# Ledger of designs, part 5: VHH binders against Fibroin light chain (FIBL)

Target 1, 244 residues: Fibroin light chain (FIBL), of Bombyx mori (Silk moth) (p21828)
Amino acid sequence: SVTINQYSDNEIPRDIDDGKASSVISRAWDYVDDTDKSIAILNVQEILKDMASQGDYASQASAVAQTAGIIAHLSAGIPGDACAAANVINSYTDGVRSGNFAGFRQSLGPFFGHVGQNLNLINQLVINPGQLRYSVGPALGCAGGGRIYDFEAAWDAILASSDSSFLNEEYCIVKRLYNSRNSQSNNIAAYITAHLLPPVAQVFHQSAGSITDLLRGVGNGNDATGLVANAQRYIAQAASQVHV

## First folded at step 1 (VHH)

Design p06 (framework vhh_podentamig1)
Fold by ESMFold2-Fast, scan of step 1:
Structure p06 (fold): chain B 244 residues (1-244), chain A 122 residues (1-122)
Amino acid sequence: as target 1 above (244 residues)
Amino acid sequence: EVQLVESGGGLVQPGRSLTLSCAASGFTFSSYDYGWYRQAPGKQRELVAAITSGSTLYADSVKGRFTISRDNAKNSIYLQMNSLRPEDTALYYCAAGRSYLTPWKESDYDYWGQGTQVTVSS
């Protein structure tokens, strides 16, 4: 029942500095206590849509990252909502790409009742952006449900595990793929980080050599088909050894 | 509310062709990626073909014989199956997901159809 672009004329001033995503989001969140939550959410959506429309890829990535961070914090204290949070993030990205945010609004349904209880935390994090976290944890383990918004934080968390020290070479290879200008290399790195590495880091310490060899092949590949084939082989190899 | 409805299955003789259709509803069709899977009696389910907004992928066993396509205006995907063989006999499933890569894992698809039977027999 929430419709896109149903908001008050005086909700969000047009003189907001669009180069400062945190200030834009802070102003939108200020309306959650004073107005209908649906109106506040639509205002956030409209600001992010405007920011995405104005920007190059860096500006769009920043807007997506800020939104993902806030949504991740909304779900942080809610057991079982990790997949719902990932779906909101993916639906927002799909909305930016398609110009249609109906799916994004639909994905926010589970969070309407939780926004108010997290408002103070959200406002504090927006005011102090250094504390903002981009969730790549359990939410990214959902089937098709997660996208990476904080690559380095995800890998740092994994490497902090005593069972993950053997992955230093793998991290260097995947980080090189993530930082490349090739979108396929970036997507492979994102997929490995989001879907494979969290379970693999805890289970595959004994398979480090095989994983290193496979990832090295991906990193040294010079064709798109080879990169996809190597990623698929890594997935198959990891899957064959993971026990549910 | 989300639905994937397959059609076009049936009994066909070897060497003939068949077209499967999958109609999607309840979500933004253009925001999703699609795949066709099949499962033969006593076998594991396997990927046949996948399609995104910019690329296609085929299993080696069907490459050159099958063609996957999408029609965003009609919210549908299709699988054109040429030069059918007895080993193509299986229940065929349509799937929708938002995976980063193709080929996708079964677990990367969010929605599945009920399947349509294809039998290739003389």
Scores: ipSAE 0.000, ipTM 0.107, lowest interface PAE 18.1, mean pLDDT 53

Design p07 (framework vhh_podentamig1)
Fold by ESMFold2-Fast, scan of step 1:
Structure p07 (fold): chain B 244 residues (1-244), chain A 120 residues (1-120)
Amino acid sequence: as target 1 above (244 residues)
Amino acid sequence: EVQLVESGGGLVQPGRSLTLSCAASGFTFSNYAYGWYRQAPGKQRELVAAISGGDTLYADSVKGRFTISRDNAKNSIYLQMNSLRPEDTALYYCATSLEWYDSGHPMDYWGQGTQVTVSS
């Protein structure tokens, strides 16, 4: 059931990409989840407060890198924020590997400048989500806890029906929110509306009806053309909304 | 206006071939999947073949005899029917599905059909 103070933390996939940034983004998600938060969007300020309370540089650097991971995820449509956040993440991982954090320190000024300028915009978009123009970030691999067969089959059909690997990140976000059985439904609705393309948001909002309709043909051995055509419609509509 | 128009049906003897064509207009052809269905007198409509991008599927009764293809530049799909049998006699339809979630149920677009009669 969905209520304000409940969520399922064990069903949220935490590893969402490969490479340098993956563990930082996973830790950012874990930190937000561990503070009794269900969605990262409104928790950037909490992590920044934690930065001030940390006693040592490694903990402070980790908190900032986690904040950057959250902002990179939220700011796919805001290139300045995404670039500044990526620089912090990359500089942090380089510092961990090399033992030299000079580059990380140098990345913080521009990053805090961008966060300061755009934090109000990001918060406003959660309240008035129609202002965000969505763009696709780098492709992400989803680590799935608690497989949702209905939703996975529908998304596999969507991805298979055309050359549309750009939907991978949106699939991971929707799957994560659906699997979490998140009890903060207003945050979920705002997140979906603000950060996902309209056809993807419609699949989520109509999940019981639309996913059942997509899978009905497969289950009945009939109307396989309908299943494939429905998947292609979502891809075509998503593609028409992308201006990147 | 969304429109599908079939052609190529006719009367043929068993063992011969026919090619059916379906011309689509009023929408972006390459974004959608298409199928060929048939309905014999007194029977239910059944899926014969479907195509989505490069992927195809066929009913067991026609596999190895029929081939579905598409030409995106011409907004058309085709059904090549070889080794025809009397039981292939039916009205053949092409179909696609478009935006259904606006209406809350599937919206299928069908042509008017083309008659195929296989008689000795």
Scores: ipSAE 0.000, ipTM 0.089, lowest interface PAE 20.9, mean pLDDT 49

Design p08 (framework vhh_podentamig1)
Fold by ESMFold2-Fast, scan of step 1:
Structure p08 (fold): chain B 244 residues (1-244), chain A 123 residues (1-123)
Amino acid sequence: as target 1 above (244 residues)
Amino acid sequence: EVQLVESGGGLVQPGRSLTLSCAASGRIFSSYAYGWYRQAPGKQRELVAAISSGYTLYADSVKGRFTISRDNAKNSIYLQMNSLRPEDTALYYCAADLTPEDYIRYLSEYDYWGQGTQVTVSS
């Protein structure tokens, strides 16, 4: 499902995962002029084609799953240390953004037994970073916070923020194309978001959910191997639903 | 601020080719997105092809047969129409969209339109 409540303007519909809202949106779309419908469909098709040509959604989802799986595996072995696990993920994301992975390597200190055994995986994360750009807050009991903030919440915040991400940029394009307060522009934006782009939105939302599950499992001492395999299957399944 | 003048229309036999030209006047030609639209007898006006600096779009009915291109040095855009069919008979319009982004807007929101050029495909 996809929630877009955090968007600053109301030109893009909210709570599109509601079945009743979806039905209303489909009916509203039926009243849009044929010319505007054609333009909307062609714009969406070209956006999807452009994204595919830049290393398609399936590849991006796979890279996110692989990166999350490697981080979870590297973080395994310290039951109940969700703060250390969250720090590894946040330090890695900082490394992706800055190009400097010294902090990421230092964050692996609590997992000293895994550093030597997993040097190849650590090098893979640095050489081929992938698309993991999410941050999680401090774990329960960490200084400055009381909760483990999940990647699903972080993903929703990223979609709402001015920080550019692949999916956020596509949503911004929809807003720019249909930046009008009249009902026709709103109906078109609603339809595009609910019916033409949701497979794209879902693949990234589900990736965030899978990463959240990995982080929770590692922090609670669960087996990271099973969580990695499940996350990879889930994201691959979501990616297979993207149309280009 | 911008004037669009179409040329190249005419009567042509099925299977032949035509090239439509649209000459734009104005200093900011390269800042615009441009499109070709058509209106067939008894039909609504529809998008045929569009071009911006970032991408091109084609209607499914013409994809693979028509090619849109731009020549910034000549302030012109072109529509190369191959394998013409009777169904392609229409009045063809050139349109320009003065937006800051490289994207295509609603038909009703285009800033400038040409007068149109008639294309008739008949045996």
Scores: ipSAE 0.000, ipTM 0.159, lowest interface PAE 16.8, mean pLDDT 59

Design p09 (framework vhh_podentamig1)
Fold by ESMFold2-Fast, scan of step 1:
Structure p09 (fold): chain B 244 residues (1-244), chain A 119 residues (1-119)
Amino acid sequence: as target 1 above (244 residues)
Amino acid sequence: EVQLVESGGGLVQPGRSLTLSCAASGFTFSEYAYGWYRQAPGKQRELVAAIYSGRTLYADSVKGRFTISRDNAKNSIYLQMNSLRPEDTALYYCAVSPYQGDTLFYDYWGQGTQVTVSS
């Protein structure tokens, strides 16, 4: 039908099929910040290729960026500063593009503190890929959250391109995402990340060794103080080898 | 119940081509991510190719040789395998990931189809 029901907040059905959200989210993607997109659909190999094309770069800096990218995808359910992993990736990308890695270096202390405080949980999630949970919602909250902040603009774009047979369902999904924009669990980037699981799983498998090596190399156990000190030493070494 | 049925496997000589098919039933096909995995004897299962909403991903070992595609009208996914090598010998599995809130994982796997590349 051609009838569009513009629901009030109290009228939005809760039983909308989440599988239908993928078509709405693909069209709403334009309203997600580019930084949030780079986190949500992160291909660590692309960042590493960009590094290689711009001069001499330390292998340790690349390994840290890989680790941070994967940990950002595991942010759901990990206590502490969800921003820490996202900040490393954002600052790394900025450093590659601008030639200034000061922000990247500054982001590493909080990141390794976050890892150290949650080492056992992160290690369990990394070791068992079959039980991985992918959600970047909390991490993306730091950079705008991958959320629909302008409902009217997002809905207008979807309406212009939508098949009339699904307009009511699409409206409900967009409105639900907008209404939950202040929630850590419900945002557009989280749904996009869920629908990218096979590509994310491949990147994770390619990088699992780097995560394991990082967790062993900076220290074993849950000594956050020791992990932070070791991380700072590794970062100082990596930074000295980066020439931009 | 949800069913995935693989077909198209067989014995082929190196350098030949083969097409695997996976027929899906019991759910809304077009809204989910699909993948092909393989497992050789004594090896860990590995992702070969994946497809979701026009995006594709390939393992480095098959990149440029294999192509994943889907046909929503037939509720099927395909793996076109060109320039086959003995190292491609494995049991090939079709998998689907239904959405589950903000978490996604594989709940449904097919029985597998054997591909043997031998001189």
Scores: ipSAE 0.000, ipTM 0.115, lowest interface PAE 18.0, mean pLDDT 55

Design p10 (framework vhh_podentamig1)
Fold by ESMFold2-Fast, scan of step 1:
Structure p10 (fold): chain B 244 residues (1-244), chain A 125 residues (1-125)
Amino acid sequence: as target 1 above (244 residues)
Amino acid sequence: EVQLVESGGGLVQPGRSLTLSCAASGFTFSSYAYGWYRQAPGKQRELVAAITWGSTLYADSVKGRFTISRDNAKNSIYLQMNSLRPEDTALYYCAAQEGSYIHVESGRTYTYDYWGQGTQVTVSS
């Protein structure tokens, strides 16, 4: 299997023509459609599955951490305090460790404020593929740990877990294409933006209300079962949107 | 031709301040994330501060003392260094990564697309 550390930037092909890159993306897309592993879209669905779980406290803790991580990642490329989402993750972890969730509850105010102030930009990131290009890989300077699902992380995860020799050769090409996504001189960046990133943004958009409600409910000590049911519906909807 | 050119280094006494500048040319400045790294003699190169579109990151040793900023109109990145200490003595590098993110948390940094030649900062009496 492929590991993320197997290939360095100096080993990644420098010149990629549109035909070869399109073929690589199409084959990778077809491969993920036929397996239980997939790119960012299905990795976001995995987060929604965690949210849909009716498991114990540990399952809810996982859902809260991953939910805050998604919002932290999505908000990092827009003006405002991306640390608000990271603080929710860190405060929740501290609460689990110490048994005291007062700090977690206090972190929710700034977090909801950040989301509210940036809702127009978040909506534009979903609607405008060009804007989304700049938000998908922003650094989360305030994140102290946790699992962040994004396009690069999703690609790295599926490639690292694959036993296909095809994916070993294609890993370098995909990595190079993703790293070039912001270049206007590279038509492959436009292809990635047009065909891969908008569906991921749509899943985030559809789950935003449920995510916010889940965090508020957990922070107030409420049972999140109703929000879990909504997450299951979002997973079904997201699955129906995967088209090549 | 693509290049990053650092300036503003020098010899300064402890407790004083210094501003480093990094001028970028030959590419679309706004499409990149930027970082300041430093390397003391015999040590590994380490991240000091990084800036993307909407986020900044600081090493714990410089939090509250250093401020990173960017000026898209001037194609420049700045590092304002306050309350300088002898342990801040190092060669400071500007780096640019295409896109809007910098991998700094894993201990294995992804290769930056471009690096400057460095500017020396010496904090001593």
Scores: ipSAE 0.000, ipTM 0.121, lowest interface PAE 17.8, mean pLDDT 53

Design q01 (framework vhh_7qbe_3)
Fold by ESMFold2-Fast, scan of step 1:
Structure q01 (fold): chain B 244 residues (1-244), chain A 120 residues (1-120)
Amino acid sequence: as target 1 above (244 residues)
Amino acid sequence: QLQLVESGGGLVQAGGSLRLSCTASGRTFSMGWFRQGPGKEREFVASISWSGGSTYYADSVKGRFTISRDNAKNTLYLQMNSLKSEDTAVYYCAADSYEGLPWTESYDYWGKGTRVTVSS
């Protein structure tokens, strides 16, 4: 097995033409492009367990932001306690912003429990991901009162879009921010990955392009706080249009 | 307890072809082939993701070797064409419990190897 501590800043590709993924970030994008998402979840569990034991989460901000994106994608497809997944994503981004990861560590237990209880559904991602449903409201912030969406056709489109120019552009923006070695840029990259790359956001981007414009703005140094609120609004709007 | 068993090794003439197989006793994820020639360190040959969607090859074998898998049979293959004397080695099958980066050589399970000799 490969863990996150085997990858350092100098192993993150600095050029978009680097055809060899030798970093956790490149690995995360490769798995988003793969149809075998149950394997990606096992890798996410390994990365999160490794991080919990190391205690240096801020220095791994870009890699963990990519991992949060994968969690958002996979968790959105699993009915039930979407708050556990949302808490991991939100508490990680809060930790990167504040420098305090106690909340992130505390969120991992309930999340592993949620994943464990849903392993049968996760294993079905390999054979029939289109049968998964998600609860938009809870997944976006544990707000409660969310709707359950059946998105078989949209799920197929989301998987196809994982190889799209959209994901390539977003990956390049995150990598550019990471390479700046600026704590503010790392915090922004974490927000982008956790909040703007869930499956619902992918479907919306393919239709409207608004999320890509937001990501370009962040890449130019715009305020990440407003982007979180706007991303949640755009994701909710896109989700209302997703049907199977 | 996962076990990997390689087969298909043997003696073959330069310019010839040979196919290696590796059968697993249970489910595997990322898999790869490695080789070790006489008096040399073990080197990477090829790897494949669980879905078969991603494959990677060492520069020395690109265009000559093809890695593939049959998940229904829990079997990995290496089709070796245009064999050269420098391909003489013991070939090892490796598997991961997680779908990792195929080029990192970080595998959890290893077979005992099968010998390939390329004669002139």
Scores: ipSAE 0.000, ipTM 0.116, lowest interface PAE 18.5, mean pLDDT 52

Design q02 (framework vhh_7qbe_3)
Fold by ESMFold2-Fast, scan of step 1:
Structure q02 (fold): chain B 244 residues (1-244), chain A 119 residues (1-119)
Amino acid sequence: as target 1 above (244 residues)
Amino acid sequence: QLQLVESGGGLVQAGGSLRLSCTASGFTYAMGWFRQGPGKEREFVASISGSGGSTYYADSVKGRFTISRDNAKNTLYLQMNSLKSEDTAVYYCAAEYRFDSGTLHYDYWGKGTRVTVSS
């Protein structure tokens, strides 16, 4: 089951780690420059340029919604239409549930206007995650949405997509590991979920059950090394199933 | 609306220690300490995230001051060690911040607690 709360006490989110985990849902993270040993800073302008150049925002709706989720997290500190990002998330979830993305497309104009006018501030805040503030503030008082979303609600809404069975299982595993007593286990699980498993599953049509079995090997975080070894073995097994 | 109340200030000899406390009327996400010395502008001292997982310090206090929080008590602390006469100031706690038009603003402020360090 998917839950709204990733944190037990409304703690400030661990910034970019949450965004990287969401890359299992969103292709937007594929456009972020990453090295073998570090996660690159989110470049909102480059992501939006790539989406615009491809011409089909509906096919990238989860990527746009994830970007809107990050911007909604910052909205209380950014001048202009604080509700623009929340409205994208609300209309995205309505589109996923109804199969009709007309409202989602209508929300994009005001959202891109808001981002474009504040791009320098947004980039400064994502470079310094310690300056981010976690709250329901960006969603509170937003008129016309009929819903109250915060960063965690936005995350859960994205996971409720039409492909949710696989993604919801991944979310539950990552959430369990995030709440574990071993912070290294959380970092390794987030890395595996964001970078290793979704490309393999996409290429080799792997089931969610196989990914779940891989991640169970660490228990509650007592052996992060075993988790990495299991991921490498899973990738090798998946590759061996491809006939060329 | 949030209220912040500081305590723990006083007179201390150079090289001594003090612990400041700031109690909030409810849970806050980001909190920090600022100070204002005689004839000077208010300056940043330290800040802490809502979870306590991230802390930041001004260069002038790194290695001497430690910021911490107890979320069960809605209380922020500043442990000040190896105090210098230059640390003499009124210390303010602040909570909840936003970035507006390129400037960092804190939404809530305490009334301050006075620290005097004898040379």
Scores: ipSAE 0.000, ipTM 0.114, lowest interface PAE 18.1, mean pLDDT 54

Design q03 (framework vhh_7qbe_3)
Fold by ESMFold2-Fast, scan of step 1:
Structure q03 (fold): chain B 244 residues (1-244), chain A 120 residues (1-120)
Amino acid sequence: as target 1 above (244 residues)
Amino acid sequence: QLQLVESGGGLVQAGGSLRLSCTASGSTFYMGWFRQGPGKEREFVASISYSGGSTYYADSVKGRFTISRDNAKNTLYLQMNSLKSEDTAVYYCAAGDLWSYPTEREYDYWGKGTRVTVSS
């Protein structure tokens, strides 16, 4: 059985430097409850076991993209895995945006090659969740593939927008969630950071209003379910359009 | 938008069997069955991980119900054996995300339910 560790409320910082929006996202990820990260890793193992036995990777596009996202964050010094994982995420996001998943399918071979070599590491992380390392560093070193997975670069691109009122709203919501010292709010901030920001950076100018409304709801604590449901609907809809 | 549609409910005598099905309009991760009896709160029945490698059951149904799934068909099943009058309820199919824990975490997609009546 997996023992799931949790962060103490005293280990969560009480304030954040307002001058560094990109650091808010990184800090939110660092202070996510180990339970959520451990559950994600358990789901990754289940997905990998199923994928290895079935071989129909395109029909599982959303699950593969989620698995790649988690591995990219948890690789902690395995650049090859992070690069392959980042490429799957980027290709999936491009597929959703363009309606063409050929690039996504092409990214799967290298990804599974790298993951296969590191299944033992994933198993070790599940055995001791307290030893988990959460890093985007390896993904940042990936030419092309790592760029969109660079949360700082993605946030800086968003901050370069001319709509400062929208940017201030999003920044304040993520900061509020991070500073809540509530496990669920921290988990939501981490979810936004891990699952929404990379695709959002690609389509920010086209969907700014919808994203603001979603994040505002989460910040108020009334629509956390709506955030998760909307993100999953987006991914599930994209997966339904993948053809092998 | 992801939709879940349940089927297979009906009237059955105590000691009998029924098989419920739930078809999703797209890919799902964790899935489960919940039920709501007359005048009661909705309660957990059973859940299954994406691969089917992990299953969880409420104590009241252990040994009698079996949950399974067919990912190629986006379909979840609940085989109900040795039915009791206490099993009378509307049964709901639910789907969770990658972050959902099968037994405790809130599911984000729900079907409209299928009615099961067990007569003595």
Scores: ipSAE 0.000, ipTM 0.137, lowest interface PAE 16.1, mean pLDDT 55

Design q04 (framework vhh_7qbe_3)
Fold by ESMFold2-Fast, scan of step 1:
Structure q04 (fold): chain B 244 residues (1-244), chain A 120 residues (1-120)
Amino acid sequence: as target 1 above (244 residues)
Amino acid sequence: QLQLVESGGGLVQAGGSLRLSCTASGRTYAMGWFRQGPGKEREFVASISSSGGSTYYADSVKGRFTISRDNAKNTLYLQMNSLKSEDTAVYYCATDFGYVESHQLAYDYWGKGTRVTVSS
């Protein structure tokens, strides 16, 4: 059958059952950088299929946008259009601000084409993590303005959104991570970096204490409003460290 | 709070069939079935994406079980054919936000389970 992927359906369950792609909260940082990215790529294609058949872009758009951020970082060593991932993030931001996700939907085709054409190479990088370039540097040039996308503007737009679906999803994920307490701060930082805040991944990795403080607050009974205040403070810190 | 309720379990002879259902009190995303036999750890059985467009199965059930969903009814199904004695377990449904995963710790909401006993 025609497919843009080189993997079988059995590969995802097998990898997860082996513990290689198990919950991020139980993994080491380096393992998360390699294995979770591969799983996130596969999940993005599933989310696209779901969205295309149901038209449920608002509920899944944040997860797709976060995964596109991960792929943008992987694009440093991957042939093809690194801008495809940046375009997904930028069009998501536009959709949140305008309430119109048509542009976001149009950006998904080229993005999945890029992902599908490079799945075999990405899988090889999982086998030998030392070859993986986890860096924002090469991808930053894609946006023409010296940055792959305006992460600070995108995040501010999401936080200002009246529907708060992104915040509710992120609150549940962060609360789950903290309530499990089966992980150290490095694994929690890795999860946030890889899945929730990928454009500033390296800065967040270096600022694990700030991430830990945010997660501690959520785990101790902070509601979504408290999470927003803490996230804004954390993002301001990260932004100050990545500005040129 | 989201609640998941499983049903359809029971006693069946080896080679027989059962259909399990899981009804959610609200909207769900990616969903999965897990099972736990007496004195054993919980194991993955099958997962399905939000739309039903993609499905994944444990090797032990592939070709015998079929996972499906009816989003209009907020209901997940597991059609179990050619049942074996080793399929005897309590079956749980679970959901997560936006991801299709087989690892149990990845799922945020779980049902209380429904018991399946396969006699030989």
Scores: ipSAE 0.000, ipTM 0.128, lowest interface PAE 16.1, mean pLDDT 52

Design q05 (framework vhh_7qbe_3)
Fold by ESMFold2-Fast, scan of step 1:
Structure q05 (fold): chain B 244 residues (1-244), chain A 120 residues (1-120)
Amino acid sequence: as target 1 above (244 residues)
Amino acid sequence: QLQLVESGGGLVQAGGSLRLSCTASGFTSYMGWFRQGPGKEREFVASITWSGGSTYYADSVKGRFTISRDNAKNTLYLQMNSLKSEDTAVYYCAAKPDYTYLSGEDFDYWGKGTRVTVSS
């Protein structure tokens, strides 16, 4: 069967890593006080590396799913950046397998060249969660370096580097939804959007969107030193207001 | 530090074609081409994201120029077709390193330029 229990597509699985996702996000918020919007993302990457090294495969799977959801969404509506999204996902799974996340970090570079566009896409995710179904498809079709990379390949790499018997049934559901994506692509997008993405997207949005808005507002009145100080202050204020 | 080396410039007749190349000594996230004609300000020509999926062109070159890249070779290309005498300029390669995240179109690293002359 390509369909999963009909009610599981509309239910948020209680066993899928809500506590661990919250822990990763809370730790990432500790880094929001830095001046660079990419630092929150890089620090999330370090947290994901730490989780991968713990031998807690449910945490690894949740982290991969959340990262894939954010990156796939951020590539939506930006023509051709689906390849960059696919490379981020594949670089992360390569990092888990090899223990070296330098490639994953490098793969994040392209997304920060178009922060204003990414802010609009992040805002639309909050308003219209169904939009992820359109971004997942394009990312999965991307050809990088003469090869096609996709979320299934990345997920299989994680499972191959881990004892899959330690993963709970809910993570197997995500993989099954992905494997049926040609007929049910919106199911995995809806699941990621409804359960895994929103808390992680909040950290991403706060870092990318807040700095982008700051840059639009302060350029005319402030020199570079003032711009950096304002970014630091804005991030610190935002971090103190987050309840994750 | 990042270094950029351009090549491919030369003399060509109007209506002809040229392909410019720019090789980087390391990783570049966002890359572009700029040009400066005789007695003119430097102007934007085209830019491309790391994946090659998003490209941007100045109105004056749309439909005639194509920007592309080969990340395995750390190389940026500009295919120039249907060249006009007003395309005569020194063409500069520009790039952003992966640790520059706050700016959009501002480039931190520049090549020395390659000269393109289009005869009428």
Scores: ipSAE 0.000, ipTM 0.120, lowest interface PAE 18.3, mean pLDDT 50

